VH-VL binders against Rho GTPase-activating protein 6 (ARHGAP6). Designs and how they scored, part 1

Every score and structure here is a prediction.

Target 1, 202 residues: Rho GTPase-activating protein 6 (ARHGAP6), of Homo sapiens (Human) (o43182r401to602)
Amino acid sequence: LSLNPIYRQVPRLVDSCCQHLEKHGLQTVGIFRVGSSKKRVRQLREEFDRGIDVSLEEEHSVHDVAALLKEFLRDMPDPLLTRELYTAFINTLLLEPEEQLGTLQLLIYLLPPCNCDTLHRLLQFLSIVARHADDNISKDGQEVTGNKMTSLNLATIFGPNLLHKQKSSDKEFSVQSSARAEESTAIIAVVQKMIENYEALF
Unless a header shows other numbers, all headers, positions and changes below count from the first letter of the chain; antibody chains are not in Kabat numbers.
F, E and O stand for the ipSAE by ESMFold2-Fast, ESMFold2 and OpenDDE, each averaged over both directions (binder to target, target to binder). V2 = 0.75 x the mean of E and O + 0.25 x the DockQ between their complexes.
[cut] marks letters that were taken out.
Atom coordinates printed by the task and the answers are left out, and those that the model quotes come from them; centres of patches stay.

## First folded at step 7 (VH-VL; framework fv_guselkumab)

Design s10 (from t7 with heavy chain T99L P100E)
Fold by ESMFold2-Fast, scan of step 7:
Formats: structure tokens, sequence, C-alpha cells
Structure s10 (fold): chain C 202 residues (1-202), chain A 122 residues (1-122), chain B 111 residues (1-111)
């Protein structure tokens, strides 16, 4: 296999989704919260899985691309932050505030190289999304609506998909997702800190 | 058992303020969107807006932006719909409903409150 | 009018099949967004009947089925019974409006 060194550590699906959403989704209210087309997401997932050269263009729905990214992270055999490091990550909240970021950085570097690089790409993207949460005025005086997704909002959505003790089946997802989210208050806090401070972590 | 219980019927005059409530029980309130849906007398269902109680993020239908305020108090598992100044045209049944999704599907309203009838007349 | 179009009424006799259509456009059903269906019995709140085009929640009889094709969806009710007399609403998401949208509703009369 001959992979480009710049892109070999991050799954193409993850980088492609992040690039598309950075170009077309930053002003989308409800990004990651509004539902998507099951058929279109399934088709895109299969195309990436088969190694087809998928080009995500402007006409691809922001909500489908957002759902594709979430599904990929959810369906990883081991969560991106790993089950092995689950307790270590949540225990960073018990440390003195000035020690928390340094310890998170060390835990991140204990991740497999592909997980570390994927997390870096994802956190960079989520930080950009959070920076576009508020309404702004463009350089030409046009009102630009923010996406309303703060770092806390994004941590609430992504936290359970990045760090969890067990994988839920499709039929159990809605019932178990509430229990997981209640148990994941610490997970949400950790992921929020990572989003807000990603520059210090890498 | 998932339940949404709404506040009782209201009779108001034009220009008055009003705040109605929707209390969730039997599930993790902070982990589900709550939506508000209007039904004018003899008419169909019309989506007004949604709130995510975990962080109080709100989205409004373009038709209702600026006309109502949606809020939530997660400490008592209650969502609210509020008018600063009622109009006769606000006379309707108001439903709250919980939103659910699977990983691929658009959101649907899986559990509904019993409705709050609001009558605005002089 | 409504973004999703339903016939205002349909009728059938007990034991018959009725179909309720829901017609959208390229920005909603035609864009691939799922269709959900709600039943509203007289004097009551709506109840979820079908979600994700064709899935039934627990407690919904298999007499109710949903389908989707192109820019339209359909709710089929077989073995029609008197207790099915209700208003039925389709619902989807519209990307151009960034909004959840309902059909205008269909009143089912059991003759």
Amino acid sequence: as target 1 above (202 residues)
Amino acid sequence: EVQLVQSGAEVKKPGESLKISCKGSGYSFTNYWIGWVRQMPGKGLEWMGIIYPGDSYTRYSPSFQGQVTISADKSISTAYLQWSSLKASDTAMYYCARLEYDEYSSYWFDYWGQGTLVTVSS
Amino acid sequence: QSVLTQPPSVSGAPGQRVTISCTGSSSNIGAGYDVHWYQQLPGTAPKLLIYGNSNRPSGVPDRFSGSKSGTSASLAITGLQSEDEADYYCQSYDSSLSAYVFGGGTKLTVL
C-alpha cells in the first residue's frame, strides 16, 4: 500500500467530512442535531468503505455529511479515546486546574498514532464550528447567522461517541443513549475542555 | 414511562403576557429536544420551535422567530413557551413533544403532551 | 398552504384498505429526508404512528404501513376499523426552510 504521508494517519472519511463541513456547514443552524437521510448516509458510507474516490461537493447535504461523521465515530470498534483510557481521561477532572491540560496532552499521546491524529483533526474542526456559533456581520455588511453550536453543545453531542464503556446496538440506542449521557457528564466536561484548548493539547 | 404534562387552559385578553409549561418525566430530560407545535382551531399542525434543555439552545420556525420565546429549566425538567403580548390570532391548542432520531433518520416527535388550549379574546 | 400536501379527507368501509398520500418537493422528501406519520383521534393529542418512512413503534398494529417514493410518501391502512377514524399527519424536514414541516392533515372517515 502507498498512502500519502500527510493523510495516512486520518481516515479519509473523517478528513473529507471535516473539510466539507468547514466549507459549507459553519453557518448551518442545528448542525449535528437535525436528522439526515438514512439512504444517502448509507450510500456514502459504503462508497468510502469500498475505497471509491468520493468527492463531497456543495450539493451534498450538510446534515447527511454531519451524520456520516457521527456514525463513523460511533461505529468504531474501540471508541476514538479508547476504553482502556476511559477512567484516566475522566479522572483528569480530579486534578488541579493547572495540571489538567498537561495530563490530557499526555493521555492523548498514549493513544494509537491514528487515534491521536484523528482526534487532532476532529478537535480542530469542532473548535472552528464553535467559533462560528454567534451571529456576525460580514466584511460587506451582510448579516451572517451563527450555527449556535458552542463547545458545550458539541461536547454534549460528540462526548458519548468519543469515550464510552460499551457499544449500543441500533435497537437499544434510544433507550441506552439517555443512560449513557447521564453517566457521561464527566465525559462531556473532558471533551469540552479538549475542544476549547486543542491548540495547547497538540 | 415517558410522559409530558402540560399546564392548564388559559383565557387571556390581547396584549397580555403568557407563559405555558411542559414537564417531562420518565426519561433523561436534558438529553432530548423538546418541540412546540401549534394547532389553530380546525386546522393542522404547525412547528414553532425546539429547545435542547441540556444547554438551552433554541431553534425557531421562520414563522415564529421573534413572536415567542422558548426556554427550559432542567432542574425541574420543564420547558416553557412564552408570549410578551398575545394577539387574537394566537388562539390555538399548543402541544409540546419530545424529539427522537436514530443515527440515520430525520427527527420525529415520539411522545406528546396533552396540549394547552389558549384562548385570546376581548 | 402546507409545504407537504395531503388530501383533506379519505373514506372507506370496515375491512377495506385506504391510502393517504403526502406530496413534497425536492427540498424535503425529494431530498431524501424521512417521513413520519401521526394519528390524532378526536379530542386528543397526536400520537406517533410511523417513523423513518416505514417503522412502527411498539403497540401500533401491522395494519398500518408507510412507504416513500421520489417526492412523495404514503400511509396505508388495511383491515379498516371504526377506531381508525382520526386525522393523519405526515411530517418531514425541509432543507430550504431549515424547518420541520407537517402535511395539512387528512381526515379519515370510516363509513
Scores: ipSAE 0.006, ipTM 0.487, lowest interface PAE 12.0, mean pLDDT 84

Design s11 (from t7 with heavy chain T99H P100D)
Fold by ESMFold2-Fast, scan of step 7:
Structure s11 (fold): chain C 202 residues (1-202), chain A 122 residues (1-122), chain B 111 residues (1-111)
Amino acid sequence: as target 1 above (202 residues)
Amino acid sequence: EVQLVQSGAEVKKPGESLKISCKGSGYSFTNYWIGWVRQMPGKGLEWMGIIYPGDSYTRYSPSFQGQVTISADKSISTAYLQWSSLKASDTAMYYCARHDYDEYSSYWFDYWGQGTLVTVSS
Amino acid sequence: QSVLTQPPSVSGAPGQRVTISCTGSSSNIGAGYDVHWYQQLPGTAPKLLIYGNSNRPSGVPDRFSGSKSGTSASLAITGLQSEDEADYYCQSYDSSLSAYVFGGGTKLTVL
């Protein structure tokens, strides 16, 4: 009944996607920003939703798995950080820098247990992705290409999906996207701080 | 209303540098992609690259990687397309366009600038 | 050669229906990537006509519609009008090139 010893209440889809991307996606330039196959993503989502024993292997596209994770987080009935705590999370930006991390830690532990565990798993994963953003030299002297996704890039992608004021139906037009985009600046800042300070928060 | 206003036509000689601009207004500039599209005289549209001004992330078409530089200045809501050394083959109409997208990174150009005609001849 | 193939021209009389095809491959449309359509009137910038295979932006008449099947997509124009005379471009994403790609364009002549 447990997904793993630390993340026991994490949805199987979330943990499976994070595991796959940690194994196969850390060197993928533009992960979460390059096109994915909507057809393949919908098929995988359906299989997880039906309780099929899904195994994400190396043949599964990194971009499809990345899109699957984003879609799952967007589709949550209540955002991962919850509507109830939205104002509290945003207001941490108004605190003195020395108080911000302590307050974020307290807000995280006020989340329902499954949300807290899921956020812990997700932030661990995003912190690993951000650590692989830059090009590096391997132990044997080979150049290893980074994924080019910084903590700011990841916060820009995930922020609006983790924290928003109201549930939205499938948006009708770019006008609704514009409203969401304007709102996102504070959300992105909070999520970026959580990614960058993940180790201090858990 | 959303508008993208591009800089005026340019007449240049081979080897000269050039930087053309695309100024967005009527929306949150930092939260939409800006793409650049080339159209040579009498020819079709070619995607050159895109930038997300909010974090300066750029992507280039393989055909244009190393040929041009795309940048943006958030403080004045302006995106740029730049050449270090122009060639006669760069003669074309250049469009900037705003990209909207979904969670599958399915990007489309929803608003377009009026175009900047660049003529490179000796 | 363009990665997405369109007929170079198509023609129809006022009130007729015309369709413009956009033929791709397994690395783009066949992989499930969305197709978008743009209209370029003579001397003007392109304008978004259809996005996400079949969605219309505000202000685009319902006589324009898009569809996708297999490795190809189609733009249908019903009740053809003289002001529809323009170049039409499809656009998608190609995974093998890691690039957004346009079709070669189709010139629609009304008459």
Scores: ipSAE 0.124, ipTM 0.662, lowest interface PAE 4.9, mean pLDDT 85

Design s12 (from t7 with heavy chain Y101F)
Fold by ESMFold2-Fast, scan of step 7:
Structure s12 (fold): chain C 202 residues (1-202), chain A 122 residues (1-122), chain B 111 residues (1-111)
Amino acid sequence: as target 1 above (202 residues)
Amino acid sequence: EVQLVQSGAEVKKPGESLKISCKGSGYSFTNYWIGWVRQMPGKGLEWMGIIYPGDSYTRYSPSFQGQVTISADKSISTAYLQWSSLKASDTAMYYCARTPFDEYSSYWFDYWGQGTLVTVSS
Amino acid sequence: QSVLTQPPSVSGAPGQRVTISCTGSSSNIGAGYDVHWYQQLPGTAPKLLIYGNSNRPSGVPDRFSGSKSGTSASLAITGLQSEDEADYYCQSYDSSLSAYVFGGGTKLTVL
């Protein structure tokens, strides 16, 4: 994250990936669930790391951009929701239903400013992806294919990357983190609730 | 050891419903995908769809979307393939197969069930 | 027509080398998706032979090797044995179909 006291903002990589996927990925079946090119993802990450003003164009693979976003979140020194607040976030599930969203909002505002802004951008993006999960008929009567990624599907992928006690070794930790769903039930439930209610949280 | 054990052969008439099963053992069932593959007599392999049992996320081949339903019951480590109304053209060997997760590659099927022969005739 | 094209048959004598091609397009192999190979002995389920273009599972002899270039892949079998008689299938993923795709299969005959 920037950590600049004057221009606290979302990392360029996160915003660029979200913008690209909003323009080109909302109808991609299995977005975040399909394999990507490790070489192309590494090349894109290197360009961002060099401070190049990277423009993600339509020819950039949706799956590569999706993998880049997941990898960035996974590789943060402290998870986006922080290890410090791990127990507090999980324990919101133990509260009365009417108190859960208010408590989540409070915990979000306890995050460092850059983490809060980044989470806001990410949840906005994920809520848009989830909104496009089902097939729809457009205003002019065209059939529009959904991406088939519900808020639960997205929480299963992103949850373990946003909130965890300790970093796993590279050999055990997957960018998708789907293999850890069984061990991360509470984390997934919290993240799903944040995706579904992002407008109430900010 | 990792095993996928499928239900026994079925003989059905057109219009009948059918649900066949694939039980995984020797691994964490919710951490791997299960795919279904059809092989018509004397023909090649056709991917039908996959399911991730951990959250019941499913994907279907365009050829099979709406023709079959794939589901899983993680409490008994079992995946299912179901038809609401069988056709004679559904006569085939049906395989389930496990897919390891790999975020950078297309998935591969590392362990296969023994197959369930489904015969649909009048 | 299958999305991945394989020759319907190939043959060789014991001890010889044979290769089986798998031809795709820009939406699958050409898009960078890996190619995997399966061996199906008569009356049995398919068995994973090669994954990730060139990797062998435990128990697969080094006589079997895979490679990928451009929009195509190939399976090479050296020191051909009678027990290698089987159908061989390549498999990848196609981004335009959003589907796993298999080749049409190649029947290997050991003469």
Scores: ipSAE 0.015, ipTM 0.578, lowest interface PAE 6.4, mean pLDDT 84

Design s13 (from t7 with heavy chain Y101L)
Fold by ESMFold2-Fast, scan of step 7:
Structure s13 (fold): chain C 202 residues (1-202), chain A 122 residues (1-122), chain B 111 residues (1-111)
Amino acid sequence: as target 1 above (202 residues)
Amino acid sequence: EVQLVQSGAEVKKPGESLKISCKGSGYSFTNYWIGWVRQMPGKGLEWMGIIYPGDSYTRYSPSFQGQVTISADKSISTAYLQWSSLKASDTAMYYCARTPLDEYSSYWFDYWGQGTLVTVSS
Amino acid sequence: QSVLTQPPSVSGAPGQRVTISCTGSSSNIGAGYDVHWYQQLPGTAPKLLIYGNSNRPSGVPDRFSGSKSGTSASLAITGLQSEDEADYYCQSYDSSLSAYVFGGGTKLTVL
């Protein structure tokens, strides 16, 4: 049966960025870690914010699109995993390993429907990025360079942007993102577990 | 005050291993990248690679991939650059430098170590 | 083959204006990546002078300024002083190499 739009809604920017990066970015070494063009990212963000139907083409830099996705998640008024559930997510690490996944699944389904759907889309994407971290040989016998981004690397980047105790201040963006990484050590471990066990959670 | 302090000058023979260090102080070491930059005598600057000490994520320049290993020990706020087998062509000044995470622009090096001179000769 | 091209040397008299160019290509500056500038005094480590095309770190005098247009960037130094005598390097990111790249460096001589 059909779902109400509110239960099907993933932000257009999130889905567009994930689609672009899945098509063009899976072999990009250091995806999400390499710098971007500040001017191009700002312009793209403004176009999405104004409701323009933005088409992300092959010519759009993987690093610009990656930066756009990170910025969007950072700037959400309430983090994707919500401040309300912060303590509950962190406390899953205190449970026996067998109990952790079941509890994470329950917490995810306590999220607002839009947050749950958005997290589902994001974790699906991050799972496939992590799967392409290592170099491998294609079935045609050609060596394919991995992106070098493990689940830990991705959790370190995204964790602080998905959950934190306080609303972001008007600090310089780069300093703010780096400072939050240390405070969110436990959430990084939680997010890593979600990426590695994506199939079991949804 | 932010400081990066590097280990002292090294004189080595070809084929020997070497590990040089860069110790950060005056800031949260795990929240900033550490890059390594080579300067051959009388020549310009070359980026070698970077590490994020918080999770030990490392990236290398294509020119240095497989030639060196970059690592960090966050418990002592120290980053390392290592060679398994030195060559005469590795003779250079090696700088470590701190890089902030930036979502909008390419990374820049805001604070630099004093440099470690490595001389490789028979 | 330097990915970012700088003149090997420039010179000026005290109080004058000099500019140092940094010429890239469509894979770096032309792709919109920011340009940063470093000053290296003789026998010392490089020091950040300009970041993000035109921003000055705390402690850098306003007589140093940066700009970017098309595939090129430039560093301008006004009111030239003897202590400005140094090597200057531009730096950006190159998408085709997936690497941070430096210019070849420019030696500034104050006459």
Scores: ipSAE 0.006, ipTM 0.520, lowest interface PAE 10.0, mean pLDDT 83

Design s14 (from t7 with heavy chain Y101I)
Fold by ESMFold2-Fast, scan of step 7:
Structure s14 (fold): chain C 202 residues (1-202), chain A 122 residues (1-122), chain B 111 residues (1-111)
Amino acid sequence: as target 1 above (202 residues)
Amino acid sequence: EVQLVQSGAEVKKPGESLKISCKGSGYSFTNYWIGWVRQMPGKGLEWMGIIYPGDSYTRYSPSFQGQVTISADKSISTAYLQWSSLKASDTAMYYCARTPIDEYSSYWFDYWGQGTLVTVSS
Amino acid sequence: QSVLTQPPSVSGAPGQRVTISCTGSSSNIGAGYDVHWYQQLPGTAPKLLIYGNSNRPSGVPDRFSGSKSGTSASLAITGLQSEDEADYYCQSYDSSLSAYVFGGGTKLTVL
């Protein structure tokens, strides 16, 4: 069972990673951008793939858990936002600003229930990460270091993994990489808007 | 064709400020990381830091955090490496290099600038 | 200190096979991070030779190959040519330093 009872159809891997990173990763500078151990990430992925209930403990590296989450989303057979709705999501940028959020909400409603629940869980998590980007003073007067990951930074990392026409690989070397990167600009803008406005979308 | 063109050689005195540049062409500048690498005379390569020009996110090697500033101006496809106060120990060849965006822990530098020689004499 | 250890020099005659080692630890290569290799000809900028342990970029001849085992990686050059005379650097990521790290470099001399 997911520890968040409102997400009935969220993959255990996604919810487990989000829980771990919310508990241990919110002050980690470079979260999602600093290196991870491919060996440990592969081992964790295989454990989840066996269908067992994996417990992510505090000794698990924040960077490994972050990489596991990103890799899982990248490797979905159909992207979380789906190929069918790709053009519709991108075209929201062409609407008047006051129409964009309402249209995004409708498109999210058209997603399969499991995709909608998973997106809600993920956007909630990314919004929390973005809120911890800047250094701040706690209620007790203690200085807390921010993670330096804004909603734009997170959209840059997650956008291509949530909304794309084809599955990508971090091992791929391609002369078409510039064309794929160019397309990602619109994708990043859509995902940034979703992160910043997640409460209005659900 | 992808090219990274760096600014010319600099001769400076200790305490002076300096800003060197790396201009990208032949690709979408905002969609690739730019890294900076130092090579001291007769020594090996040292990673200094990287920047993603699309959102100006920077990350530094612990050895260079606070010693230099990396920035970029996407309107002119140019990345910068800057010192507020140079030291004789900053004498080195400085390279900029491009890396693909979609790499978790497998960042490699696929295209390199020609290098900028910085000489700081006391 | 160099976190990734390379021999300072290797040498071979034309047509020979040479190998250049890159020895790391459990915090870098041993942790599963990829190894990349760069060739630096005298007086020039480095050039990508091998990425992702064993992949060759377009334009790199197949006589250059990379491999990884445990905490170490190797670059193999078969059919050695005079044009191969250069410095070779391995590069990976080190989790304990939170940094991309280069080996100390190996000077290849073609006799």
Scores: ipSAE 0.006, ipTM 0.527, lowest interface PAE 10.5, mean pLDDT 83

Design s15 (from t7 with heavy chain T99L Y101M)
Fold by ESMFold2-Fast, scan of step 7:
Structure s15 (fold): chain C 202 residues (1-202), chain A 122 residues (1-122), chain B 111 residues (1-111)
Amino acid sequence: as target 1 above (202 residues)
Amino acid sequence: EVQLVQSGAEVKKPGESLKISCKGSGYSFTNYWIGWVRQMPGKGLEWMGIIYPGDSYTRYSPSFQGQVTISADKSISTAYLQWSSLKASDTAMYYCARLPMDEYSSYWFDYWGQGTLVTVSS
Amino acid sequence: QSVLTQPPSVSGAPGQRVTISCTGSSSNIGAGYDVHWYQQLPGTAPKLLIYGNSNRPSGVPDRFSGSKSGTSASLAITGLQSEDEADYYCQSYDSSLSAYVFGGGTKLTVL
């Protein structure tokens, strides 16, 4: 079935989820924001983890597949963009705007090959989702509902899962700290720029 | 401690506009959803919509789509619920409530504001 | 028109056990979405009582417990006290509506 990748450098789960969501999820309002079935997502994740040949079909919930993709990226031992390059990625925001994309491209080049290919696949998918955010008028003159997920919305969801210093802990009773808020804002801004400009980065 | 403080009671006439507020404190405002829930006099709870203040993404209940506008101002940790033209049928208690962001479970309303009573009569 | 069905009222005497049911369908509770419970004391805002089917927030006594089976959930209150007199609401998520849904509410009378 066409949902399994031919080249094995991108995790099969990532490519399978992206393919399914590109076919069935581009007009789903609130894709990645809506709740999923925790039980079904866990079952799908376990099947992929065991190396079972999973075919994501039309009957699989868009929201479950979206949650599966987010869970996979969140649970990576080292984030996709790596802890090693964390400071370098956020510091691109300190550069003049015309220098930011070139520097991001260089940092992406420094990623392990599998991380680079996985990021390319993911950003291509997210850019497609963002292009379908707004309502559009079809060639037939009918209005087609957009998914309402802009590049900022997607960066807000994926940013913290792609780039972080260490896994977050809920044990502290801390009120909102300006430092933590600044870090979150910087991560989101970097990922948003990557989504909006993925063609220039690869 | 987490707290949501809502604006005071309102008495309005049909056709008037209204904007009520919900101010969050004691937590990272931009990292949690804020939902709005209506309770008509003597009736149950109805979900109206939610906003994620971090990017201003909103979702509305089908029953409230086009009837209200939900917004937020991150700089003052405040969410808003707005009507362009009130009707007598909008008379109700309006609650704001926080939802944690959780991809694996359906969200729940963990902290609630005290409510804003809106009375619309001529 | 509530998607989740609760009895409109239940009653019990102090010290007794009461249960409040919440009946859903295959698109919500039956789809595996968690059930959460809220307590609304007279004249006050709702308060989270149970989340994720059976978890208690800090400060909620262990005499309150939640369970879920198939397309239904239940809230159990043991050792009933006069201060438990309140309205109780279940809440879940419905995939067919893409909406958070509340039960119609149950008025608990202690007498």
Scores: ipSAE 0.006, ipTM 0.592, lowest interface PAE 8.8, mean pLDDT 84

Design s16 (from t7 with heavy chain D102E)
Fold by ESMFold2-Fast, scan of step 7:
Structure s16 (fold): chain C 202 residues (1-202), chain A 122 residues (1-122), chain B 111 residues (1-111)
Amino acid sequence: as target 1 above (202 residues)
Amino acid sequence: EVQLVQSGAEVKKPGESLKISCKGSGYSFTNYWIGWVRQMPGKGLEWMGIIYPGDSYTRYSPSFQGQVTISADKSISTAYLQWSSLKASDTAMYYCARTPYEEYSSYWFDYWGQGTLVTVSS
Amino acid sequence: QSVLTQPPSVSGAPGQRVTISCTGSSSNIGAGYDVHWYQQLPGTAPKLLIYGNSNRPSGVPDRFSGSKSGTSASLAITGLQSEDEADYYCQSYDSSLSAYVFGGGTKLTVL
């Protein structure tokens, strides 16, 4: 039986996307980096928003489901790691290396319960994706192509969507893009550390 | 003052190796993608591939996969396009161009290098 | 297989309006991917002219505008000037090819 009390407060969209990608996306080269159909992603998002019991099946594109998850996190009114804790999360990088994980664990504990559960679900998923980055030989002796997405690659994609001060804007894109990119370096480092060490954080 | 400065024109023979460069300045090099675009003489633009220097992640157009290697050295803010064995059909102008680090599916090229002309003689 | 289709040439007189079409398919523009436009003056590198269907970078005059409908996009140039003589390229993303695709280019001649 599979009553899982740990993920009780995870948005259904997040858990559904993670389940689909764990089943169908772990060998997909460039997962989260390849283009998606904006029309199909918008349709899926609207179905979840209307409370329809959406079942993500094998025929749903891995790239569409990956884009849906990323856009959902980006569009949260308050980022998953919260604006309130932004400075505290970034400042963990200023601590001695041996103190960083303990401090991150404390900051995660300060998150609302739903944010904490959602982050745990997401980091578990991202760590699984990262474990499948490299090519390897299966137990059956077959060469299995890796997805080529390391924890750094995933932190680069998800970091700015999980932790930011202001919502992203398309107005005067080049000027705003420069400021955002400078800021994202610290954010990426924090998220990479969380992906690599998620077992120690929960 | 964002700038992408490319290496100078090259004249090569078929079978020779070549590595051309694209140096970024005036911005955080590791936080932007660098793409490579080919323009054959008198023809249009063709996307070859893209690299994110911060983590060295690369993607290639299917037409160029296995034909070239894209790399970057973030310590000197420089991206590279490399051939192990040139062909006459590689004769073209090669541009590097910068793009935002997010939203791979909707990227555009906001700043372009001046181009490197590669001529491969018969 | 479909590619982004542009007319090879367009022409107009100073002060007139011209439009350049970019026709795609269900795997690119029709799938909702944004269209971007580049201007290439003779002997120079391409320059970003329009991004995200209709946005202008700093320094691009209001005379240039972009639009998108269905499987097609259009670049409109009003108040044509001699310095607008250039090649114009549209660009989008194609999900079936997993690649960024450019139109074949349109040569604009100002009469």
Scores: ipSAE 0.006, ipTM 0.535, lowest interface PAE 10.1, mean pLDDT 83

Design s17 (from t7 with heavy chain E103D)
Fold by ESMFold2-Fast, scan of step 7:
Structure s17 (fold): chain C 202 residues (1-202), chain A 122 residues (1-122), chain B 111 residues (1-111)
Amino acid sequence: as target 1 above (202 residues)
Amino acid sequence: EVQLVQSGAEVKKPGESLKISCKGSGYSFTNYWIGWVRQMPGKGLEWMGIIYPGDSYTRYSPSFQGQVTISADKSISTAYLQWSSLKASDTAMYYCARTPYDDYSSYWFDYWGQGTLVTVSS
Amino acid sequence: QSVLTQPPSVSGAPGQRVTISCTGSSSNIGAGYDVHWYQQLPGTAPKLLIYGNSNRPSGVPDRFSGSKSGTSASLAITGLQSEDEADYYCQSYDSSLSAYVFGGGTKLTVL
């Protein structure tokens, strides 16, 4: 009878990364675009995979945590938006603008419950990041530098990781990366629309 | 199939502006990064910066931040490197090079342009 | 001085093995970032030779190989040939600089 809380089925890694980045990363210029320590990211991923109760503290690099989140989404056996719905998602761009959001909402609710909850958590987080893209002036007249990551920049990074036809594999990493890039034009547009309108989608 | 073609050699005087180009063909231009690399006469390779043409996001090497502007026009599959005011120390060969999607900033430059020689002398 | 250190030159006779070292630090190779290698023939643009420490692009002979250990990487060339005369550059990423970094280059002379 009671509705389960939002995010109950979100992977711990995803929610932990989003919480850390919301607290420590919103002013980080080029978040998700600047390099991380491959070694430290691998160690963190292994700890989460072993079921260790990992607490992401201030000492953890924003860039490492950002890379960890991207890698997790990239490496899902079935992409978060699923291969089954790939064509349906990209074909929303062919609809009249007033029909696109309603159709996206319906497609999202066709996702497995874990995928739906995870996408909701992720889009909420990405929307917050995008709101902090521009430089602002604080109440006392000080300039606060924005992170420079618009919804388009974030869609460019996350789009290929959320929706693609290629199977994730480390055997031919360069071929996978190139293939994902080639697929991404329509995917980026769809994901950008989701980030900008996430409140209408859930 | 994949090709990067750069603009021709330039001879300029100090203080002049310059914009050189790199045109991609044989692939989806908006889905790959384009980096710029400088090679001074008789010296090694120096990374200057990189652009993702699909959203015009740019990153610069700390040594080149504020010294040059990198841009792209996706409608003609062309990336640009621009100086507002050239110095004699800008005399070098400039290469553009393609980089696959940059998850860890650890990717390589898989295809290179032929280079544009820029000579700055009074 | 380059962030990644290479010997300025190496030499060998045809058929011999040569190795070119690339020495980094804890902020680049030591942090786990991959090392890539480029070959630059005289008067030409660089060409990708090795990527991801040890992988060869199509068209690169298997006598070229890469390896990585600790804070250093090495390019090995076996069965050395006269057409291998070129400058060789290693490249990685440096987290302290937030930048791609190249080695200073090594000129290979085939005797």
Scores: ipSAE 0.012, ipTM 0.567, lowest interface PAE 8.3, mean pLDDT 84

